# VH-VL binders against LIM domain-containing protein F (limF): the designs that were tried, part 7

Target 1, 197 residues: LIM domain-containing protein F (limF), of Dictyostelium discoideum (Social amoeba) (q86i44)
Amino acid sequence: MSGQNILKCKKCQLEITNKIITNHNSDTFHEQCFVCKLCSTPISDPYFTDKETGDFYCAKCEVIRNDQSKPLRESLGFCSLCYKYFRQNEDILTIDLERYHIGCLKCTICKKGINNEKYYREKMTSKLSNYCCEDCFEKVDKCNGCNSMTLGQTLLAMGKNYHANCFKCFKCSEIIKPNSPYSINKQTNTPSCQKCN

## First folded at step 1 (VH-VL)

Design p11 (framework fv_pozelimab)
Fold by ESMFold2-Fast, scan of step 1:
Structure p11 (fold): chain C 197 residues (1-197), chain A 123 residues (1-123), chain B 107 residues (1-107)
Amino acid sequence: as target 1 above (197 residues)
Amino acid sequence: QVQLQESGPGLVKPSETLSLTCTVSGGSISSYFWTWIRQPPGKGLEWIGYIYYSGSTNYNPSLKSRATISVDTSKNQFSLKLSSVTAADTAVYYCARDSYYDEYGYYYGMDVWGQGTLVTVSS
Amino acid sequence: AIQMTQSPSSLSASVGDRVTITCRASQGIRNYLGWYQQKPGKAPKLLIYAASSLQSGVPSRFAGRGSGTDFTLTISSLQPEDFATYYCLQDNNYPLTFGQGTKVEIK
């Protein structure tokens, strides 16, 4: 007795017992497996195959899916922090021309997301900016030199907080660096660098 | 392979707060929007709201004054609280992964749902 | 909020029949429409996203068409496992809104 010849569908790998569809490469398919992924219409030349999924697209639907994905992706943009795309009706936080999901940008003090409410930025000479939410704004210490918010690392000197660039010699105005020696003038209660004392 | 499972009490008294948790398994909660949907017995589906893994939320205006959705990324969970419940809040509550874009910018629908949990509001 | 209206609300059909369900949006939603199947006692299951894209693992007898305000779901040859309630969902605008559902039941 001879064995049975079994044709398998290239897409689903199951036996073909009904109508056999053959493509230009002599691959065989179930009728229902050789259809466009988007419109479910039987495939005819020309057609396109997604190499990752193995799904087929007719010429019309290839144009439609490219129009849907590429222009939408480009027009909506993506979050600068998490690098995921925005949805059409999504509220977006925009700072310095960069866009963020609401909640992706974190308050430096409480670590909660900044959620489409008032926020405050620490103006720094450094390239990075620190942000805080409205609830934390009134709780932050002010720099004793410039009277602006202190959100990042500060110097504690003479019982006061300073930005690193704001703790200066009162005689020469040069920055007194962290762990550098300085003197306090007892009559004026002001700091002086080693050169000026 | 991502799976969702709702948990919480099946009975809540009128005027109390219903509290439900959705546990995400088989994948990370990060980088996705997560949503709650409900269905009163014999009726259709109603969207409640979403939370993005970073904490951002949006709610159906009909429920916004009473609904709070939160996320705990360390436990791979997100939760719904609905305050001041009445008999009208009796429903099967579903959690689901919202529509998303993959790394290539292709758009996908709401592909993963929990099995649903019935919450009855009764004294 | 965008209102989604399905037609018909219910229909009776036999195995092998071609079934068509329509969904109409009260304003333009582009192609941000999904179709979901719900069997009694079960969660909804995604069939079609982006109006016409078939979800992985869903039989090819399901097809979606349309854009803007008018959409259709077609089942080309109804099978016993297809008797269910079908919902359309627009996800173009917040709040997300579902159609009222179409029940497909045995004739």
Scores: ipSAE 0.000, ipTM 0.435, lowest interface PAE 17.2, mean pLDDT 79

Design z01 (framework fv_ponezumab)
Fold by ESMFold2-Fast, scan of step 1:
Structure z01 (fold): chain C 197 residues (1-197), chain A 121 residues (1-121), chain B 112 residues (1-112)
Amino acid sequence: as target 1 above (197 residues)
Amino acid sequence: QVQLVQSGAEVKKPGASVKVSCKASGYTFTSYYIHWVRQAPGQGLEWMGRINPSGGSTKYAPRLQDRVTMTRDTSTSTVYMELSSLRSEDTAVYYCARDYYDSSGYEFDYWGQGTTVTVSS
Amino acid sequence: DVVMTQSPLSLPVTLGQPASISCKSSQSLVYSDGNTYLNWFQQRPGQSPRRLIYKVSNRDSGVPDRFSGSGSGTDFTLKISRVEAEDVGVYYCMQGTHWPYTFGQGTRLEIK
């Protein structure tokens, strides 16, 4: 009775002699065969497979893949927000060296499109940000700790607004959490946590 | 005032080709994809393919790739869909539909009035 | 291909009563950007399809408030809070997440 001793790469159909990569369907691949077709980085969930070619695409590149005008737009790049290529003769919005479609970037306060003017960003997570235009930036409260806008919830302390992570003890630099007691040095107008005061 | 106006009804014999037009107005022609969707009598909707009017690039449904061709004329803001080697099964109403490229998925926000294509011997 | 399954396929309803249509996809419709590209279309007799709902729950401008969409992942619902005579027609769900793009088989709404 013979056993099946050969592991073959599902992508190239050749024997795997080094590191084996296994997907959610228990298919096996060479490390170099389980990569995104467009960006050549190793695949991780979620990912997409082209049924006809068997090529893999990461989540970001799947957005780009659905735009088949790639050869005509590749020199223009793609939008930093939606990851789709710019069209020929399309107006491209450039803010802080990033390129955007005109319709992609909107002020959260006035809801108007941001057009070639400086925008301001309040980063909430690695993937989530709030934006506002220059006109609205002058009207929004700024964080006293970082001097950036406050579009989300803020901590009101010492008569001023702070992002939760920007209100820090001046002696130990530890974040003073919401509803946590702190002391104020009246001479310097600086806060100190319980541990330092 | 967005409008997609399609060409008139066609009657064709098996083996012939048909070319349907879709003329766009009321918006920037090159900023939106145009999709083609057909509907056989008493049946549901079937996506056939799409064209990017800016560059002319196309993507077709796998089952129709060998028979369908989509083109555009930017000077007249018109998209064309040509289906060759017609069979009785191709009898359907053919629709064009607009989709803004900036969305991450297709949303088909505006449709043409439809073109009836009848294939009979 | 992603299979879109609607139920019921035939929906007789009394004027002024609520109606609901279910749409189920064979795989998740959540795209890499976190959005879910599930649309609902209405096709009145002899007319082109008209989009009612996009991205699961967003109602198109001019669509009456009595129409609402809900759901997540693979299970979606279109609801009409009180059916009117003009609502007669066929309703289709459609996914724009996975190529090739696919429609449900349609639900025919009729007045009893």
Scores: ipSAE 0.000, ipTM 0.416, lowest interface PAE 17.3, mean pLDDT 78

Design z02 (framework fv_ponezumab)
Fold by ESMFold2-Fast, scan of step 1:
Structure z02 (fold): chain C 197 residues (1-197), chain A 119 residues (1-119), chain B 112 residues (1-112)
Amino acid sequence: as target 1 above (197 residues)
Amino acid sequence: QVQLVQSGAEVKKPGASVKVSCKASGYTFTDYYIHWVRQAPGQGLEWMGRINPSGGSTKYAPRLQDRVTMTRDTSTSTVYMELSSLRSEDTAVYYCAREWEYGDYFDYWGQGTTVTVSS
Amino acid sequence: DVVMTQSPLSLPVTLGQPASISCKSSQSLVHSDGNTYLNWFQQRPGQSPRRLIYKVSNRDSGVPDRFSGSGSGTDFTLKISRVEAEDVGVYYCMQGTHWPLTFGQGTRLEIK
């Protein structure tokens, strides 16, 4: 009768003994049942429900799921840049544990897709990375502090280019920020911040 | 019209290398994988490997991976298969065949290249 | 490697009669994507192979409807409902589900 407070998951029809998730229709779900079918992330608005299967999809994955252009190999996942599934038998570029279509990761200089050939990256302060192909690597300026390529913004100091985090005080190793005063030791040709001067 | 046109017959001595070409026309070269399949006289078909002309990535049959190299030239729409350290049992007709990326294997084949390895 | 076994290896057939070729795989050919990548090829004397059937039962454009493929899992069949003189040749099954790709030994169809 109406005395029992047993809640059942609308998706799997089993009793909910853990955390209860409730949607806008007051339907209840297990935490693990109210997730996007493709990315396994907890559902949040907006989301979509497949009428035949009852599976849920977040907005991003609904676009991926409804890409009718070509059959997909879902077990390979999707590209980290364009968010479309990898096609069967296509080559996948894997960089820093993330997967990309061959044409999606572009060289910053020539704008062509990076292939399975050697490539180079610039480490950014904002946790972003810029990439270039091998042909462009020989033509790009290098940071005089770390000797890595410079594709983004640089600090021009002492007539040389530096990544913002690579121009450091010789005495305290603190970063000398753009437009901050510093001194040059003429004997060692090294910079020092105002506090260490 | 889709065509895969292969280079002419080769006669090699044991220990030599052979490089066979397959020139594609009538379609977008980089949209299809190219596989190599060989057939010894009076025998069945043996898969050797494939190349993705777009990225240049390859997958080789384990028994051949130490001796086979596949490359491509996108400017001429040509795939190459080089087999080194030739032995008499490498005598075969070598075919190239294309694959569309959804598991549509070998809808078009080259005419074949006869490679004879003789002492 | 997945072993593909064809039977019979030699198939003499009377013109107009049906012919059937069996192909068995040492492992299931059902891919994780739900498809079964089993193909049938015909090789006429002196010619390159020609694909007849892909994904078990799909006939290529230009292939006569007297050719049909069937099967599932590890057991597959190519049928010719009424053999014609032009059908003489060797028939190969091929699996594309498991790496490396492998072919059957071939079945030689000849008119008696």
Scores: ipSAE 0.000, ipTM 0.423, lowest interface PAE 18.3, mean pLDDT 80

Design z03 (framework fv_ponezumab)
Fold by ESMFold2-Fast, scan of step 1:
Structure z03 (fold): chain C 197 residues (1-197), chain A 122 residues (1-122), chain B 112 residues (1-112)
Amino acid sequence: as target 1 above (197 residues)
Amino acid sequence: QVQLVQSGAEVKKPGASVKVSCKASGYTFTSYYIHWVRQAPGQGLEWMGRIDPSGGSTKYAPRLQDRVTMTRDTSTSTVYMELSSLRSEDTAVYYCARGEIDYSYGYYFDYWGQGTTVTVSS
Amino acid sequence: DVVMTQSPLSLPVTLGQPASISCKSSQSLVYSDGNTYLNWFQQRPGQSPRRLIYEVSNRDSGVPDRFSGSGSGTDFTLKISRVEAEDVGVYYCMQGTYWPYTFGQGTRLEIK
């Protein structure tokens, strides 16, 4: 069941019958509920929310309230996928200098968390890779040039799938770009670029 | 390894006060909240409050705020929970539990003490 | 305060069979950051509670894969795919979205 035409304040959960205030997350509030806890002025970006109480603090008052009693913590940093801090006794997965909760880095196929021992990656950019577990690796299409998995877009050439940077001239090893002409050596069944043909 | 070790069982008379301790080890004491949760015999869990060991700030359950006081000693990595004006319904096992402080992270209880039995009887 | 309601309160299960526990909140547990702070705890007889699941569906370290959490908004479920003898105990849901934190009444899992 729902009250389909009733708009409720996220702070107090009561119906909004007067002026509606909307935050950057599209949450709605009574005007009196979207105010700074310390100075009582209407909230505007940037602002901070006390996780435990749900109270809002403007940028100025956040600095003031934390000035003398700022929580001290030994920072192990935060996860590059979920952006939440690591706990002191938490196992951290480190890949290419980026840090992850062990459960945050998931196989793109089965969605299960990836462990240190058994995973495969498809490198897309310097900071972006697709990952899969050992069991799923057997089931994904492989690039005919590098024999690694293909979870993203591939080039279809000579009836086979290639990563864009893996379809290379047999003679000079230069990348044969998509929609570029190439020749096939029928004796060796290998591609050659225009220059080497 | 994270450990929270609590003080021993207490027997108190109605109207008295009890002070339970929780000693933390295996992590940076000032980086996590310590919460107190109690459980009456055969009943469920009731959150009592929490303390920030860094600044000493506290938040108490509204039902208990006039009787509960939480303090800490950073030199011994120990949190204390004192409950005054004890009644028979305060008979319970009292637990301390660790929680996250960071605003970008959820507040939840990842490690618990072994519990302290407090019995209020005449 | 946010009221957390569990059902059933008593759950007799045959070994090897699945078990399911429902948890309903009186208010949506979605926080302004888009996260849902719903946790599940297990308490074995004579022991302290142990966290099983945090933020709806994330298993804590050392928790077997047979435990899973799901749900959104006000309706949440803890499932055990194959109940083992070690699973006997009381299970609690807990919300951390609003102060004060509140727990469900608890569900006692028993082997029949």
Scores: ipSAE 0.000, ipTM 0.447, lowest interface PAE 17.0, mean pLDDT 79

Design z04 (framework fv_ponezumab)
Fold by ESMFold2-Fast, scan of step 1:
Structure z04 (fold): chain C 197 residues (1-197), chain A 122 residues (1-122), chain B 112 residues (1-112)
Amino acid sequence: as target 1 above (197 residues)
Amino acid sequence: QVQLVQSGAEVKKPGASVKVSCKASGYTFTNYYIHWVRQAPGQGLEWMGRINPSGDSTKYAPRLQDRVTMTRDTSTSTVYMELSSLRSEDTAVYYCARSYEDLWSGYAFDIWGQGTTVTVSS
Amino acid sequence: DVVMTQSPLSLPVTLGQPASISCKSSQSLLYSDGNTYLNWFQQRPGQSPRRLIYKVSNRDSGVPDRFSGSGSGTDFTLKISRVEAEDVGVYYCMQGTHWPPTFGQGTRLEIK
């Protein structure tokens, strides 16, 4: 008897033992190999093939991936949060001389992206800040000294929350350090450090 | 001491482009955004756009974004505003103004240039 | 865009008398950092605008104490306690809280 023809998947080069998918060029594929790389749905015409990877993309996803493949803006370097290069037509946010994709800046509370929307910042260090969207800002505790949000570490003094740098002597304006003794003027309800007592 | 000095008056024909310069002195240029504001004869002030301290981020008024380009040369402490496809309605005095700003802070226009008159006539 | 509305548009005043200019915004100008970014500018004929007031009520260096700003939310006022001849010009309010920054239409102060 003559030998049997063994069909191989054009994408993975392995034998097809189950359902065979055939394209317009009469190429054969495993059902799981003839899918869109981005959306995982079965491919139908028209479709596109990446020449370097051999991956397939449906018409919808080809438009999406082409947008992501826009040229790099090499002079700007990369995002300080995700460490990926900026591309042509991407919106860029610059804070304290560092650059970010807008989509990388997320609300600390709800985790939604901050996309040129109104937002609130709590500066913790020269290189670290908490960010908050407008909806979440209403719900967070505020510093009694600066009236800004308190998502980071705070000092509880005189029954109220303060950023460490916001609890100051009323007389000399020096910062009253955590766990340092201070006096309260009962008439004005204001704190004073040991040196000003 | 602190000043913004703009380039001289320009007369252009409809359809041409104009490029106005704004040179900063007397302060740390890299700490400030530069905004452009124009004023048609006898009219009020109209914001056109701004460029950030690093020169890598611009925001333009939606009505002008297809015609306006702002750039910065840090070596000369100079900001440029180029307006293309000029129309008679673009006849105005163009001002630059500085602002200390982050997206969480808003604006302050404390120092302004002397203005550049741009006349668009056939 | 946030609409800034000034009144009156024309303000004739007698020398030595007080003057008051109103500025209303279509949205609250209180920003998340607790600041209200409402500025007042003076433009004398043939000159660049000069900032008089920033953050509602703070006078710029060199601005006489007869100028004062007040207000909150959406309603703001610039007052001149005693008008001098040098005050002739157009006054603009401007908000910086919301993108894009917007100006009022201007109030022309004239001496009677």
Scores: ipSAE 0.000, ipTM 0.410, lowest interface PAE 19.5, mean pLDDT 78

Design z05 (framework fv_ponezumab)
Fold by ESMFold2-Fast, scan of step 1:
Structure z05 (fold): chain C 197 residues (1-197), chain A 120 residues (1-120), chain B 112 residues (1-112)
Amino acid sequence: as target 1 above (197 residues)
Amino acid sequence: QVQLVQSGAEVKKPGASVKVSCKASGYTFTSYAIHWVRQAPGQGLEWMGRINPSGGYTKYAPRLQDRVTMTRDTSTSTVYMELSSLRSEDTAVYYCARVEDTYYYGMDVWGQGTTVTVSS
Amino acid sequence: DVVMTQSPLSLPVTLGQPASISCKSSQSLVYSDGDTYLNWFQQRPGQSPRRLIYKVSNRDSGVPDRFSGSGSGTDFTLKISRVEAEDVGVYYCMQATHWPYTFGQGTRLEIK
């Protein structure tokens, strides 16, 4: 009816007696009702509306809200070994861009969980890597050829451990393969391949 | 010079929790692990677990894992051991002890012990 | 868990005589690094335990020469060459090779 033309705020359903804000759908709002729920600033394009509450969010706050509205466990991520979500305030071990529960990554030597930031890695030729905790690092056997740590499979030759590519002929520097014959110089304790005998 | 000083005796009811402190002095706090060992009256020694004060990382005896929590405060050089859901059989003297090698050497310096009595 | 068994449980000794305590483990205490992490502790009446021996045979600082540790694998011995009055107390072996750490049940040394 004429004279009963009262504009109501679509958000609060109360009469608008002052400044009227209109959106692209021709809905009307109080100035204070057409604001971002999170930062309280007046809404401008682009903006987003929560379908359940009718609250508005500016573009910047929509990104923040989406991160916060996810279940907390999903936002914290999950362990790459056990595939369970991290808990709030849980210490997380990060190695090579992968995240692990403290203790899920096992030391190759003692089989105990790696429980601190200080760990040691043996780089493998394959896609696999071996890891060692701080407590085992100084106790692991060293490769007799390169003097570096050995955690995985080694070649036992002349009573000592070698990486597969570190057991070489002293004379020609060619790798002595596991099933190949070789000779030992008793004075220098050095190996020589069949061709260099 | 090197000392571990523990908090005083506690009397608790079954089902309660107790938190014992161990304050270190005379050495670099973060360079030594702290282990906890308890002794029931007239009985032998039982290992409870350990904490690395540098990272705060812990390892507990499997029997106690669900009830024991070890924490540290590096600003006060203090380690805490909290035992929950107390039972009469938890009545014991609780010791903290330091270890230079986190996993392998035995405890070279011990606290004076804290008596915890659990009774109704 | 590794079970540590001490014998005897009660050891009465005359002053000046030698004493010997045995400690047996349910599995080898040789760690993968070749070392054996067997410790011996002394607890005098009303006192905290104190370490006497670490890694089978190494005496801790301040421990008298009359104390010696020996053994390998699963069988270990603590010897006191000449018992003094201050040696009265309970002695414990402890393994730190396998998790969780475990103690023997203790041997009470008494003066006859």
Scores: ipSAE 0.000, ipTM 0.413, lowest interface PAE 18.0, mean pLDDT 79

Design z06 (framework fv_ponezumab)
Fold by ESMFold2-Fast, scan of step 1:
Structure z06 (fold): chain C 197 residues (1-197), chain A 120 residues (1-120), chain B 112 residues (1-112)
Amino acid sequence: as target 1 above (197 residues)
Amino acid sequence: QVQLVQSGAEVKKPGASVKVSCKASGYTFTGYYIHWVRQAPGQGLEWMGRINPNSGGTKYAPRLQDRVTMTRDTSTSTVYMELSSLRSEDTAVYYCARDLEYSSEWFDPWGQGTTVTVSS
Amino acid sequence: DVVMTQSPLSLPVTLGQPASISCKSSQSLVYSDGNTYLNWFQQRPGQSPRRLIYKVSNRDSGVPDRFSGSGSGTDFTLKISRVEAEDVGVYYCMQGTEWPYTFGQGTRLEIK
């Protein structure tokens, strides 16, 4: 609680009074200062630092930055899966904050390209997402915590499927990790972590 | 972080014009539509229009079409909404909000709002 | 314009009890793609609106499962299974099927 140990943003050198972002080198940043120079999205590992300018670049923008054959029309943006620029008048699929070539997405179940406007997504705890076409959607199990589809790795608990981050203690709402002890209330059929049991 | 930050409160006389700004950060500015919605004191929400920041194309509510103009500056990731010929009934909080037009899936985030008071 | 009508306009509810809000549109909200673009928004005092529900019944990320939307065509309902103190605010339905987008008049939920 000493004034001598004030945390400063390594990028702008000003005091951090709000949310602190820390990298793997234990450097601290303002949330708005730890962003990619090219796409302005928040940085996450892996990332790259330009040693001459001190600017940060996410993995995909580092590929673009070092591409000697940069296209003349880079303002159209690039695909987040293949890291290639979009062509003029090309259909672009936007999911969350990322943009994709339609042909880059494949159904996890049937392995065919997703070319329809209708597709369904499973958000993974990692940055990867699973997708399925409309024809396969009705055939997959749903997560009992978030009511969305399950295509990848799931927890099977109480006879039901859950995404890893969706299996939570009924009393404290903390995530119950795989192989962690938990109890089931026999009357309500709800899980409780060891701390809340 | 994805956020929309709006300009400060304005006080205008009847017949004047007001220009409100909405600065986007934390995402690809040209990838999402920006809508403008207003709310008069103690009243409900009224959709005013939207702009495509990539093309500059706009779609306005018919009742406001002759008085509202929406523009953007891609170099600063900022959208502007200008309302002319102000009347006392234009007194409201004006919000900008991000969306994909056809899905209405996000309509998120919203700016903090800009209060415009038209004194008569 | 598509007219959206909410009922009731004022909804006093006891903590822990259910609440229900009705929304009626002057015409069908089914778009040519087969989707129904009916949204529900919540506005807490002094805050910007936030969306709770999109396409009639789909909850937005972070919205508790005690909120649910239902309906079809011209008649829609927002239900809160057990009202909590933080639910105080005004709720709006909104259609995105026809231009211009239109909102209902709003329903003020208050705790008695």
Scores: ipSAE 0.000, ipTM 0.389, lowest interface PAE 25.0, mean pLDDT 77

Design z07 (framework fv_ponezumab)
Fold by ESMFold2-Fast, scan of step 1:
Structure z07 (fold): chain C 197 residues (1-197), chain A 122 residues (1-122), chain B 112 residues (1-112)
Amino acid sequence: as target 1 above (197 residues)
Amino acid sequence: QVQLVQSGAEVKKPGASVKVSCKASGYTFSSYYIHWVRQAPGQGLEWMGRINPSGGSTKYAPRLQDRVTMTRDTSTSTVYMELSSLRSEDTAVYYCARDSPYYEILTGFDYWGQGTTVTVSS
Amino acid sequence: DVVMTQSPLSLPVTLGQPASISCKSSQSLEYSDGNTYLNWFQQRPGQSPRRLIYKVSNRDSGVPDRFSGSGSGTDFTLKISRVEAEDVGVYYCMQGTHWPYTFGQGTRLEIK
């Protein structure tokens, strides 16, 4: 590489145009991105990296976040689904940077536990998602309206699965609610609500 | 079901740029990283980089970082890979592939696009 | 970069006989979470690669049980217990533990 090397920050992935900070692994960072998450002070050796989030902690703050004076159950953290504390040396499943007990995530279809293996999810709220195992995912139909998978309750209309908010009138785009009457144009295979008929 | 559909074959002259697309469907677009891997004729596989469709953050192979750019359009669930200053040795089949959203590790490419042939010749 | 070395590079095999491919990494592939991110891919002529094995020994859905992966640290093996005609192609190991992610050079499996 000669002169045309564009350096990106490992933390935020944006181009570094100012001062470049380099760690012991030769990774490059913006000055403002190579800081302790708790105290916001620039990182210097020794420091610690949370392997799941990529966040950095200075030596003082690492001691604080792992304070042995706190009850052990509280210092180990808790499951994002059941909100109960992890046990010492317990296996933890990490999905989207959130931690779960191995037994807490179950396939919505077959009800078997998801155990740090290949899995798929449908996110419903900030703290709730439907999950399925690899075998079940291959059998799941996608929502015909938004083209995303659906693992929870769906509206079955015109022989196809839809999220409740994805089955819409072709003419007015308003949601056609469950059990509401609608018409099908057989040539285009598109639905129309009662008001647009 | 999960599908990654790539744009068609390209023929370019040395020094030009090429932009290849990868349209995702059948899953939540923002929940998985998309990686790009290329394969020169008769040769092995080479990792080029990845993009997080949620925030748009990218990570490129060091030898390509000066020439490769990855972007996404969330409204069309499409990822783009642009390679500039093309050379004859960039002649390859370019693949997009899906992986889980882990910051520093690649858990494996579970679904691949069909590939886009890029030929660079004068 | 982590160098992935496969052997043999060419593997002629008789139908119904077993086949074995070795993959060695220049450094340990065990990540700090206790997992080893080594994958095996199959590429049939004219097709995209297809993942057969992830995390050393886990078979993907739809992959026949005649395929198995094993190994730890820096030494990994892909075995086919009874080779079928459809197994013709190139097999690649890949590591996801260390950035930038790297592949082995490939092993071409052919029927004698």
Scores: ipSAE 0.000, ipTM 0.407, lowest interface PAE 22.2, mean pLDDT 79

